# Designs tried in a protein design chat: VHH binders against NADH-ubiquinone oxidoreductase 40 kDa subunit, mitochondrial (nuo40). Part 2

Target 1, 349 residues: NADH-ubiquinone oxidoreductase 40 kDa subunit, mitochondrial (nuo40), of Neurospora crassa (p25284)
Amino acid sequence: ISDVTITRTGKPIIRNQGGRSSLGGHTATVFGATGQLGRYIVNRLARQGCTVVIPFRDEYNKRHLKVTGDLGKVVMIEFDLRNTQSIEESVRHSDVVYNLIGRDYPTKNFSFEDVHIEGAERIAEAVAKYDVDRFIHVSSYNADPNSECEFFATKARGEQVVRSIFPETTIVRPAPMFGFEDRLLHKLASVKNILTSNGMQEKYNPVHVIDVGQALEQMLWDDNTASETFELYGPKTYTTAEISEMVDREIYKRRRHVNVPKKILKPIAGVLNKALWWPIMSADEIEREFHDQVIDPEAKTFKDLGIEPADIANFTYHYLQSYRSNAYYDLPPATEKERREDREYIHML

## First folded at step 1 (VHH)

Design c6 (framework vhh_5c3l_4)
Fold by ESMFold2-Fast, scan of step 1:
Structure c6 (fold): chain B 349 residues (1-349), chain A 122 residues (1-122)
Amino acid sequence: as target 1 above (349 residues)
Amino acid sequence: QVQLQESGGGLVQPGGSLRLSCAASGFTFSDYYMSWVRQAPGKGLEVVSDISSSGSTITYADSVKGRFTISRDNAKNTLYLQMNSLKPEDTAVYYCAKEGDYIWGSYEFDYRGPGTQVTVSS
């Protein structure tokens, strides 16, 4: 059984049994394609016959994309977020534009405001100028213009600016994402010592990047998503501490946890971030540890899309097996007894 | 919720045979490409074989062509890998994978099972 949806521009999208889509003849522009979510949606759209336009910022990024092999209908266009003409060239022939551009930290070349507000504004203006059928703008959980976190505040202000320029914009606020190359499971598994300021007490509903990608694809053809705001989060609330414990069990290791008050850690992070072209920590990232996820009851969710999101607890093995030593590669997660015995042996040494 | 569970692994002598099975649930099995992927100790992931939703398109890695046969039973939601003339270099953990993605020069997949160990030694 096939469902046929006709876009505003008259192009058909065919959805087959099992939800497979045929997007042949559609052109999608993905800003931020090199990020975790961007790479997933680019592959998904290209695999289903869509021509995908990937704006890239420099030759270094282009070389990385070229090493990735042939995605068929992938078109790469050099752009600069400060160059209006380059943005316009990236969207002029598109049926849908995805704005996934964001920063977790400010750099010498781009502040949060430069990227989340001014950059989003320029993209929205280009989308409006060329009368693109669909515009999907990815924001963040906890987007609040009055937030103490610059990341959350600038994301919220970006939403406001984008909606003022293109009222039909679909706004997406994903919770912290887990998946391939995530900043959650991978981050916790890859370090010997975990450095925090809030004792890993922050609460959120982690979401699978695959579920977010599925939602973004649906937004291309589902006209009911126009002008809507979606908060995409997983089915269960966890603290970072609970997730860290799941990671320790899965990789058969015990992470050392060091907690440093934010009044001490934020100044240090600020100095390091200014001295480095690629920061290893950010003052704003530390401040975000003190903010639990707050759900907007007025926002739409996965339920409105007919998607059942995955629980992170069912995917720890899938994403963490490669972090096990050879001795533990084939073993099930460490039991409470085994963890207690290991602790005792460490104290005896 | 997607679930994939491999079985049929074990210890076998060089020249022997094994048949791997993968039980799938939580999705419409007949709509997706399925793959067998393996990882030998100290090496990266290698895609062994891939099969289309209908079973009409099948590919094999050069290292296993002529020795391995992939098949599927859509009525039972089960994927199979028949491994013949096994060699010591076939020793690896074998994973059942749902619809693999090729992006960024790397093979990625939506989901894989916990894997089953195959050891080929005398």
Scores: ipSAE 0.000, ipTM 0.118, lowest interface PAE 17.4, mean pLDDT 74

Design c7 (from c5, 13 letters changed; framework vhh_5c3l_4)
Fold by ESMFold2-Fast, scan of step 1:
Structure c7 (fold): chain B 349 residues (1-349), chain A 124 residues (1-124)
Amino acid sequence: as target 1 above (349 residues)
Amino acid sequence: QVQLQESGGGLVQPGGSLRLSCAASGFTFSDYYMSWVRQAPGKGLEVVSDISSSGSTITYADSVKGRFTISRDNAKNTLYLQMNSLKPEDTAVYYCAAPDYESFYGWTSDFDYRGPGTQVTVSS
């Protein structure tokens, strides 16, 4: 019939034959729910019966967030990362807290340190104060406190801070992710000219957002993941150039690649970021182009979770079909149109 | 009750052909996107082909393009996979699947419905 797994708080998870589980009675808080990984895990948890608490920063973000699950409930709480009481309200009744908050670029109001270190510290302190059963903190590949890249350095310092406050924290370091409306495939497909500083030579193992989300869900009930650090990466190494060629092949276009030395490009990016309210490109993003992914051999991986990660090469058609010309683009029937409409609403988040 | 049952697997020599069939029951087959998914020994799942509910949209994995042909008969609630020019690397258990909405577009790793599979072995 079904198998029952008991969590640390004594709540059952019903695992039916067929691979699906029920998380009824569980409450999960997801910080950073409006991002790619966040919206995926929120919908997954809600569909399985979990009550999901979503802290949001402003009414604009709240307006765009939708949940498609028929089971479970969504509770939306307004919060400010600098307001301790709002963070505490978001976690006080939770069985698990996911911290997915991060920035790709600094702004006038939020530095990397403000978000990755101080913000993570405040969340961890609230988790500890209310004795939350599970705390899962998402860091990044190449997390190294001595990195020349502020993004990688502050993510690593954030790991150290949360572990000092909540020793049982599960640390997750995902490789660059691909999936629906990602910042990898769609970023490459959406532009006519690609502007780079390192000739797209950086190497990494791109990982499917679904595989990362599956791992994060497993961490809710798998006690063996407590106090562990996971590096979640795909099975094959690619350069950005190889992925760009893969994109060109799938969309039947050839984009122009322009390489500008970072001594010239970084100052320009810095000025534009300060002059415009929306970032076009950040100086730190340019610096990250010069850093290949380095795997920590001491970290655990998908193998320790029994998950086989997908190769990006097997998904380019599915994620890039909409970028093809009419000569190569087939219009789907009504059922596929519903899927495409749901994809568009997720993209708007 | 939902059920998917594959048939047509077996042992063939390299260069040979096999035709797999999947009989579906317990749901409105004509409303579902259908897939053939395989798992080679010691490997993860690979989606080899997808077909839309009407049959108008078809996709193949690069590894099988030009060799495999997916088709469906909505009147008979049956999905087919014609496999030609088989190679040793095609050796796998082949599953008939109706991926849920999220699985097809990369939202979840689970399938709404999945058959027990049929073994295909390509060797001399």
Scores: ipSAE 0.000, ipTM 0.103, lowest interface PAE 18.1, mean pLDDT 73

Design c8 (from c5, 13 letters changed; framework vhh_5c3l_4)
Fold by ESMFold2-Fast, scan of step 1:
Structure c8 (fold): chain B 349 residues (1-349), chain A 124 residues (1-124)
Amino acid sequence: as target 1 above (349 residues)
Amino acid sequence: QVQLQESGGGLVQPGGSLRLSCAASGFTFSDYYMSWVRQAPGKGLEVVSDISSSGSTITYADSVKGRFTISRDNAKNTLYLQMNSLKPEDTAVYYCARGLYSSSWYDEGSFDYRGPGTQVTVSS
């Protein structure tokens, strides 16, 4: 049993119980596929029969995308955000374009504005030039052009720019996401001492990256999502402190918590980031600890998509069992489902 | 119609070498990532190596890194795997596959875009 939807370009989308040919004949371009969310949407699209085009900018970034998609369904194209022709080559044959490109910290070669505003502008211009059927642009929770956090401010300005170029753009604002190798559960589990500036008191509704991926896939064929803005967040509000406590219980550890005022911690983070090959914690990330999640009441949500988001509390065991000490190796053998899920997420690294 | 045909498998002594080839047809070979995937007796599928459409980006499984070399000839629509310093644990059916692979989406009977496979046996 399936429903058939015909896209603007005349291609059928077969919505059925799980046939991989449901998106047969469709081509989707996913910018930012090497990030956490990108890995999940690529998998979902390819599993549904879509040909997925993955633009990648460098070999280091691509190393996190070892096994994605379906056999015969993934095309990888080298591109540069500063080369409009390479962006155009990535989108010209596509029925849908996803822009997931973003950064948690600025780099020498790319500022927040370079990536979230200028990069998004160039992608939107290419989408408009080739008259792509659907454009889905992923922003962030707390997107506000007047935000004290540069990440939130530039994401919001990026929304404004892409909407001005391609009015039918679907804008998605995911809450902090959890999943395999995330920056939430795995970040908390990987340290012996937790260093914070706001005592882990920030509040948000963490969302499962798989649920966000499902929503993004639905946006491809659900025309009611065109021109809409979605706030995608989980069903329950947590503080980072509550999530850290859940992590400690799952990994059978009790860690020390050290809180340092942001006026002192931000300079320290700057020094540490200069001394390391990669940033452990950025100044803007510390600033974000002081901002609770604020949901736009005018935005659409998972309810509008008929999706029931998962509670992080039901996934702490699954994502954290590898952090347990040898003393707790008496856990039962992983089920076939658990082994298959672990292979999926590990192979996407 | 997409077709992939492997060749070059066989029986080889530990420490020996083999070169696998895969002839592709029915699609624009130069537009796709290509992969070598293997299945040992009684085990699931393992991705061995993948190579970008241009050949500039290559990835290897840790189990074969330094021993295997993937390459492609876009003019001949052919994918290659040079296997050196072969070990008994490399014994498997080797499949040529189009694109990047994720085993967790599929029962093993659900692979549609791979060749029929070529047997590689490493034993004395």
Scores: ipSAE 0.000, ipTM 0.127, lowest interface PAE 18.8, mean pLDDT 73

Design c9 (framework vhh_5c3l_4)
Fold by ESMFold2-Fast, scan of step 1:
Structure c9 (fold): chain B 349 residues (1-349), chain A 123 residues (1-123)
Amino acid sequence: as target 1 above (349 residues)
Amino acid sequence: QVQLQESGGGLVQPGGSLRLSCAASGFTFDDYAMSWVRQAPGKGLEVVSDISWNSGSITYADSVKGRFTISRDNAKNTLYLQMNSLKPEDTAVYYCAKDTYGSEYLFGYMDVRGPGTQVTVSS
């Protein structure tokens, strides 16, 4: 059997018996679609019948956004986070807006504040102006306006700004994510020498990108998620050291661990990022190694969504198989150029 | 350079069966997830089934679940779709598609698709 839910704008959403939804006639805008989470949710929404509007900054970023659907099902709009009109054009006809825009490090053209606070503010203002039905804003684990990490602090301030403009905003704080092209398993598997500052001792509950994507899709039609804050994390706590050990077992390689004190490594990272065309590491990423994941007991979780998150230990084989031998040592070359472009600019972690 | 060629389509009566094949060349077939995608007359593209590089993960659209079976032979660089209990609603051009990322979890990221093979279910 199927359940039919009518949105406040009068559009039906059909939920099939198997837990799948039909989103035909629904329009979703996804900011930050070029990131890992964004790419996943775009394809998920399009396959469920949704018309997906994808704002993109430049031609390289949109290469990964080839989806199945009708000729008019995926609408790609060039936008600039600093151009209010381009943001408004991206949201004016949408029933739901997802803001997945974020960055791992500051650049000359975009600071954390430019993206996480000012960018989020402009998107929220456009959503409010056009009275969009649902607004889902993706923040981060450890979001705290008083954090010593600029990334965590600006994400938290972005939450405050967005909620003040659009009170019904659903805020989502994902833990470090794993999945295809992640910045966890892939990052650990792709290097011969692991360079750290805190001995890989930071603790967190890694979460599967697929589970986060499922939660985000549910938030589109589940009105009980409006005005709520969700912390989405996996079922088990790991240190980066434990995950690195699992990676070593799967890829059958010997890896060296080099630990460099924060006071020495942060200045070096800052100089290298300024001197090189592409970033190798960032000072704020090094600072984040000293912060364990802190769970907000007042936030809602996967339990409130009826989702049981996957354990990273069950997926190391799947995501690391390509690193096991010389024949499968790398991810598809087409994604490497896009990954470099995404890393230099705006993307989801 | 990447080539995908579908075959096995044709006319069949409701309740009948057809087996589609897709011959792949120009890339390392067993490194990529593959999909079958269809387009009915006057309608958009629908992904009917996906299969991971090692056949460890398979998905089906609700409209074909229980009736269609996707499989692959990595030694022969060939993708298959066994279609049973065909309905008039299954009438469409069926396309073989290569996933850009080689992952079933990102299915729908089509890098390349073939020219298609017509399947017509009529009484």
Scores: ipSAE 0.000, ipTM 0.147, lowest interface PAE 14.6, mean pLDDT 74

Design g1 (framework vhh_gocatamig_d2)
Fold by ESMFold2-Fast, scan of step 1:
Structure g1 (fold): chain B 349 residues (1-349), chain A 121 residues (1-121)
Amino acid sequence: as target 1 above (349 residues)
Amino acid sequence: EVQLVESGGGLVQPGGSLTLSCAASGFTVSSNYLAWYRQAPGKKRELVAGIYSGGSTVYMDSVKGRFTISRDNAKNSVYLQMNSLRAEDTAVYYCARDEYGSGSYYDLDYWGQGTLVTVSS
């Protein structure tokens, strides 16, 4: 037995027994598809029969994508965040648009403002111009336009801009995510020495990328999610220190921990990022170590979606068993993005 | 409907060989990650061998050189050839697939019923 939901543009969505959606005839555009969350949602949508439009910046980004779904249901379109026409071409035929684009640190060519505010603005304008049925914009935990962290501040300003252009936008604020190829468990497990400024004392509720992806898929067909803001966070609060201890236990390593005061470490990171054309550790990343997760009580949560989020403590074994000598003989080859990111941070680890 | 059915388990003497088969239905093995896991009494389930959609393979250290995972696209099946079996290889062996193709345990969405392998004299 199938459930049928009609979108506001009149297209049916068929949800089959077993909790899977059949999205045949639907077109979804996913900006930021090469990121951890993006790769997951692209494959999830394609498997459900959706035609997935993947805007990619260059051939490097295109090579990262592994799509599991019907052959011929994936459309790759070259785009540039600064080229309005390329953005419009990516959304003009879509029933839903996901904006997952973000940066963890600024680069020579892209500031936080360029990506989180101006890029989001251009995407929202294109979505509004072509009257796309659903627009889902992924922000961040601690989104606050007055935050001392530029990352959190620009994410919040991006939310404001997007909502002003497309009021029905669903805004999603995920907590720090864990999962396959994450920036949390894999980052902690891949280093011999851990360099911090706040002794890994920042508190947050890490969330499973699979749970966030499930929520994003539900937002496509669940009209009650329109115009809502969601805080998506895991069931338990952890410090990075507690997670690092779990990592050490799972990989059978004791790693050296070096803590350097923020007053000393931030200027050094700033100088290194100016001297090098690629960042190895940003000053803003160091500042984020001093900010615990604060949840907006007015926002919706996984409870409103009927999703019970996973506890990171129950998943460390599997995501880290490849770092153990008796689980996998060799680690799976890292993606080109992972190798590049690890290389960029090696001098700060 | 997706199903994985294991076969080939049984009692073998130390140093012997055994081939496990995993017959898949409802999907194409060449398009998915498939893996063999095992669980011995009182232990957690562990990866033995896996094969990615592109044909790359991974093995647990203790079985590398002794076990070989392979697939037959025409028969839509995955196999685990086990050579030089040891008492420590005694376990229930499970076939699992990952439609996402990540190879992550938590992306494994279907598991077979399991087949018992006992290595004993």
Scores: ipSAE 0.000, ipTM 0.146, lowest interface PAE 17.9, mean pLDDT 74

Design g10 (framework vhh_gocatamig_d2)
Fold by ESMFold2-Fast, scan of step 1:
Structure g10 (fold): chain B 349 residues (1-349), chain A 124 residues (1-124)
Amino acid sequence: as target 1 above (349 residues)
Amino acid sequence: EVQLVESGGGLVQPGGSLTLSCAASGFTFSDYALAWYRQAPGKKRELVAGISSGGDTVYMDSVKGRFTISRDNAKNSVYLQMNSLRAEDTAVYYCAAQDYGLDSYFEESNYDYWGQGTLVTVSS
């Protein structure tokens, strides 16, 4: 009725018929738990009986972490990515460690190298020192140490560093993710003016955060995932323009699209980031607009995990209905006919 | 002449299964999105499931996990596999076709072509 898998540390994982698992007695550390993917995996593991260790940087972030379910236990540990002792304290009692820490823009106190390379190195060293059973390191799509984008390049160098320290590391490269706390659908829906440099022509296969979370949970008990690299992407290729059009239909709003050449926009973004503590956009984010998703044919995918990823087109209503005005809350998405009629009316004025 | 012809309806016991088929003619099938609508006696017609030209699907909440929509462009046909049928699923099921954009399934006025309907009765 139940299948039993014994981990390297001798702890059993009990999986019932139908795929449900019991992780009672297992301890998982999740670095980056305050982010979209981190919050999902923390709640998933806790509900299955796992003790989840959440390193946090300050009390404000700690207060925003809410775990549901009464089968698991949550342990909050204050840490600093530059403090080796605090990292070691976070992993020393763990059976599995997830590293989800990343930055999409640099700050004066944390560069991409500080977080993606040096931070990852310190975490991997702690994992190796305490002989943790499983280490799952989340990288990014387009990870390439020679990339023109610092984000992609530093993520790739981080992969190399963690593998050199802990060879059994499972590397995960998710495509741009969509979900309740995503930076794709919500970013597009929350702005009145969309500022771009490449006319939203970049192509990628957006992936559901729930599917990535399922894969990460499977990697805990599926020993065949050790030492492997996974690229996790959705079933269909979209441009940001196509996704933006879906958003406009769902929220019944017309937004301005302002396209500024990267030669002009990157210097401006650089100056603003130095003047602001929370940058509106970074020069590297602008550069990433010119890079389509490139799939590594050597990497494993959802197919190797038996997971069928969801299409973003089936979730636009679910994640965007709250962005509608009261007048449009109960209406279906705007049709092409309605948009065409509006354009004709405006042109006749 | 554009035509949509449904088949596969009938009487079935609660918990049973049926597969509805819709054969299309008179238009370039692969360019069109197809949908299944249903109308129970005394109620408004409602979307059951939709499938785009690219194969993306959408489902009404009450049928998700029980019903599966699929298409076969070589046969100019769309299908609705209905499992775990309930008395509440009793309705006339209609096949409909449109060429409007993504997620436009919810608006009946988007559909230029409709089938005649096929009756599904779920009762003991």
Scores: ipSAE 0.000, ipTM 0.090, lowest interface PAE 21.3, mean pLDDT 73

Design g2 (framework vhh_gocatamig_d2)
Fold by ESMFold2-Fast, scan of step 1:
Structure g2 (fold): chain B 349 residues (1-349), chain A 122 residues (1-122)
Amino acid sequence: as target 1 above (349 residues)
Amino acid sequence: EVQLVESGGGLVQPGGSLTLSCAASGFTVSSNYLAWYRQAPGKKRELVAGIYSGGSTVYMDSVKGRFTISRDNAKNSVYLQMNSLRAEDTAVYYCAAGEDYFTYSWDEYDYWGQGTLVTVSS
């Protein structure tokens, strides 16, 4: 027995050297479990003996969950972000709640405001109502209520709303993430033509999804993380152009790059998305290309958690080998239909 | 139709206080999002404070602790109490209302008041 902590509600957490039962007797609700980060943390918590409650919107969302380990510890509950009772049912018996729900683009059914602000407010209200021990809310890098990008602005406003309802909320701002089936390396490798507006010159510190998941698990039992804001980013700054070149080198292909000025591309994207109802690219995604990552110096980082984040350059081979003509393992890309269907749903990080 | 009418702007010395009011018609403030934005000449319009249907509030970092947003459901009005005013707070202040869930951004679809000038100067 290496470490024992007592939660606010009096439950002990035992972190043994090895062993799945370190979180035995704890119930965690994970909103946004179908996304990259969500799938990782669900499997990690379940393997540690936690009972994991997964709210899901429909059968399509549910089918995307690839839970391994102890299947008896996973409970799936149908919910609607606009139905307060369904949110409350998902939270009422939980010791910890993770809110990973987010959108990369607005849809007819869900705006950024609907998900990042109204949805977060309802989740936080349920957490407060049932006096949940820990609430971990995942925001985004560049969260700024006055950002030109609605994604960044609504994430920041969501942070403020959540903190006002549940002051002990732990806020997490991950940098762009890489990992298995990510929206960074996989996105670049899966297309023949890359359409941009800023020549792929935006700068950021990409972070490994495994490191973010490790931090989120630590936040469950580490009381020093309560009421804190964390900026979780990787050790080195890259432009999207540099990452795209790493992708080209790993898969032995050259991606065609087409750059269209923002004043031309944004109106086209706006009209196309409204006419087709199926988002190909959003105006806000184009605007985000013009914003480098800005780190809040007052926020805590991986250093405060004792975690050393991985460099994306050390993982390009691991995540991209399946895109080579001679792959070592079978990793087929999602079909176009599956990718389009994913775009209609809330993207959970 | 949604209408927002602001009042309470004026000239104050640094360190002074002002209360801005926004009277709403065409919707209920207790069931809608309302916000205060400000814009100085030559600068971008920025969110100062907001209040959601559930009563939760948000603030820009530079005004947190100095400004307070509130609403009076009986009067269908929203207020911005501004304390410890600084020269940098000089701007035209706008009241804005969020109409519904299906807007692409608050900036795109929000209803705006006429604006009220706040000048912090000695």
Scores: ipSAE 0.000, ipTM 0.249, lowest interface PAE 16.7, mean pLDDT 75

Design g3 (framework vhh_gocatamig_d2)
Fold by ESMFold2-Fast, scan of step 1:
Structure g3 (fold): chain B 349 residues (1-349), chain A 123 residues (1-123)
Amino acid sequence: as target 1 above (349 residues)
Amino acid sequence: EVQLVESGGGLVQPGGSLTLSCAASGFTVSSNYLAWYRQAPGKKRELVAGIYSGGSTVYMDSVKGRFTISRDNAKNSVYLQMNSLRAEDTAVYYCARVEGYYDSSGYEYFDYWGQGTLVTVSS
């Protein structure tokens, strides 16, 4: 049997037993679709019959975004965060809008404020103007408008701006994510020497990108998520040092770790970031190493969504087996579910 | 500007061998993950083999033991040595570089693809 939920704008969503939903006839806009999380949510929405609108920044980005195996239709619209009309055209026919846009580092053309505050403001204004049914805005763990980290501070100020424009916004604060070719497991596995400032002692609850994607999809049809703030984090607290040890054990190697005080490392990172056209290490990333994850007990979690998040320790074999020497490569294979999920993700361009 | 140029495709008999080459410019192959993908007519693109910046390799189950991915850092090139070729290996083969940056919501990915090179395995 199926349950039918009627959205605020009168559209039906068919929810089958076991939590499966049918979104045929719904239009979803995903800002930031080219990111790892964005690709997961695009695929999930397309599989449910959604028309997915993907705003892209320029023709170069469009040429790298080829969606294959989607069950719905995909509409690509060129946009600019500084062009209000282009943002409005991306949302005007949508039933739901996801804002996944963010910066890990500032650039000459886009500061953290430009993207996290002003960009979010323009998107929220467009969502409000066209009376979109659902708006889901992705923030960050440790979002605090008074944070010493510009990234955390601007994400928090973006939350405030978005809520002031569209009060029913669902705000999501994901912990550091792991998954296929992530910046956590794969970053640690791919380097011979790890350069840090806080001895890899920062603590957080890493979360599987697939679990975050599942939560975001549920937020579309679960009206109890409207006006709520969610902190999405994994079940166990780890330091980066503990995760690095798991990586070393899994790949049967040992790597060197070099610790350089923040006072020395931040200026060097700032100079290198200006000299290199792509950042390897940013000054704000170094500052973030000194901030443990602080969980807001008032925020909702995966528990409120009926989702049981995965432990990173159960995925080290799956995501790191290719980094093993040939002597250890033929150890027990990863599960078929894990291999299928990774293949489906990587082949969505 | 990042560019990938493939070569070495052609017609081969079943059981034969072929080596594909991928010449990279605008970046260094030793510092990046690089992979070979293939796409047969009417089929989805699939990963064939990959090589991580650290030198570790990954293969699709159906080609493991038959195909070998390698790189030559001095020539800034990646290769796919294909042995014991089967009719099922017939496809357009692509060389790709995948890079990403993390933000609080996940990765921002940029994929760079070569033009593709056709491999036909038939008598």
Scores: ipSAE 0.000, ipTM 0.125, lowest interface PAE 16.5, mean pLDDT 73

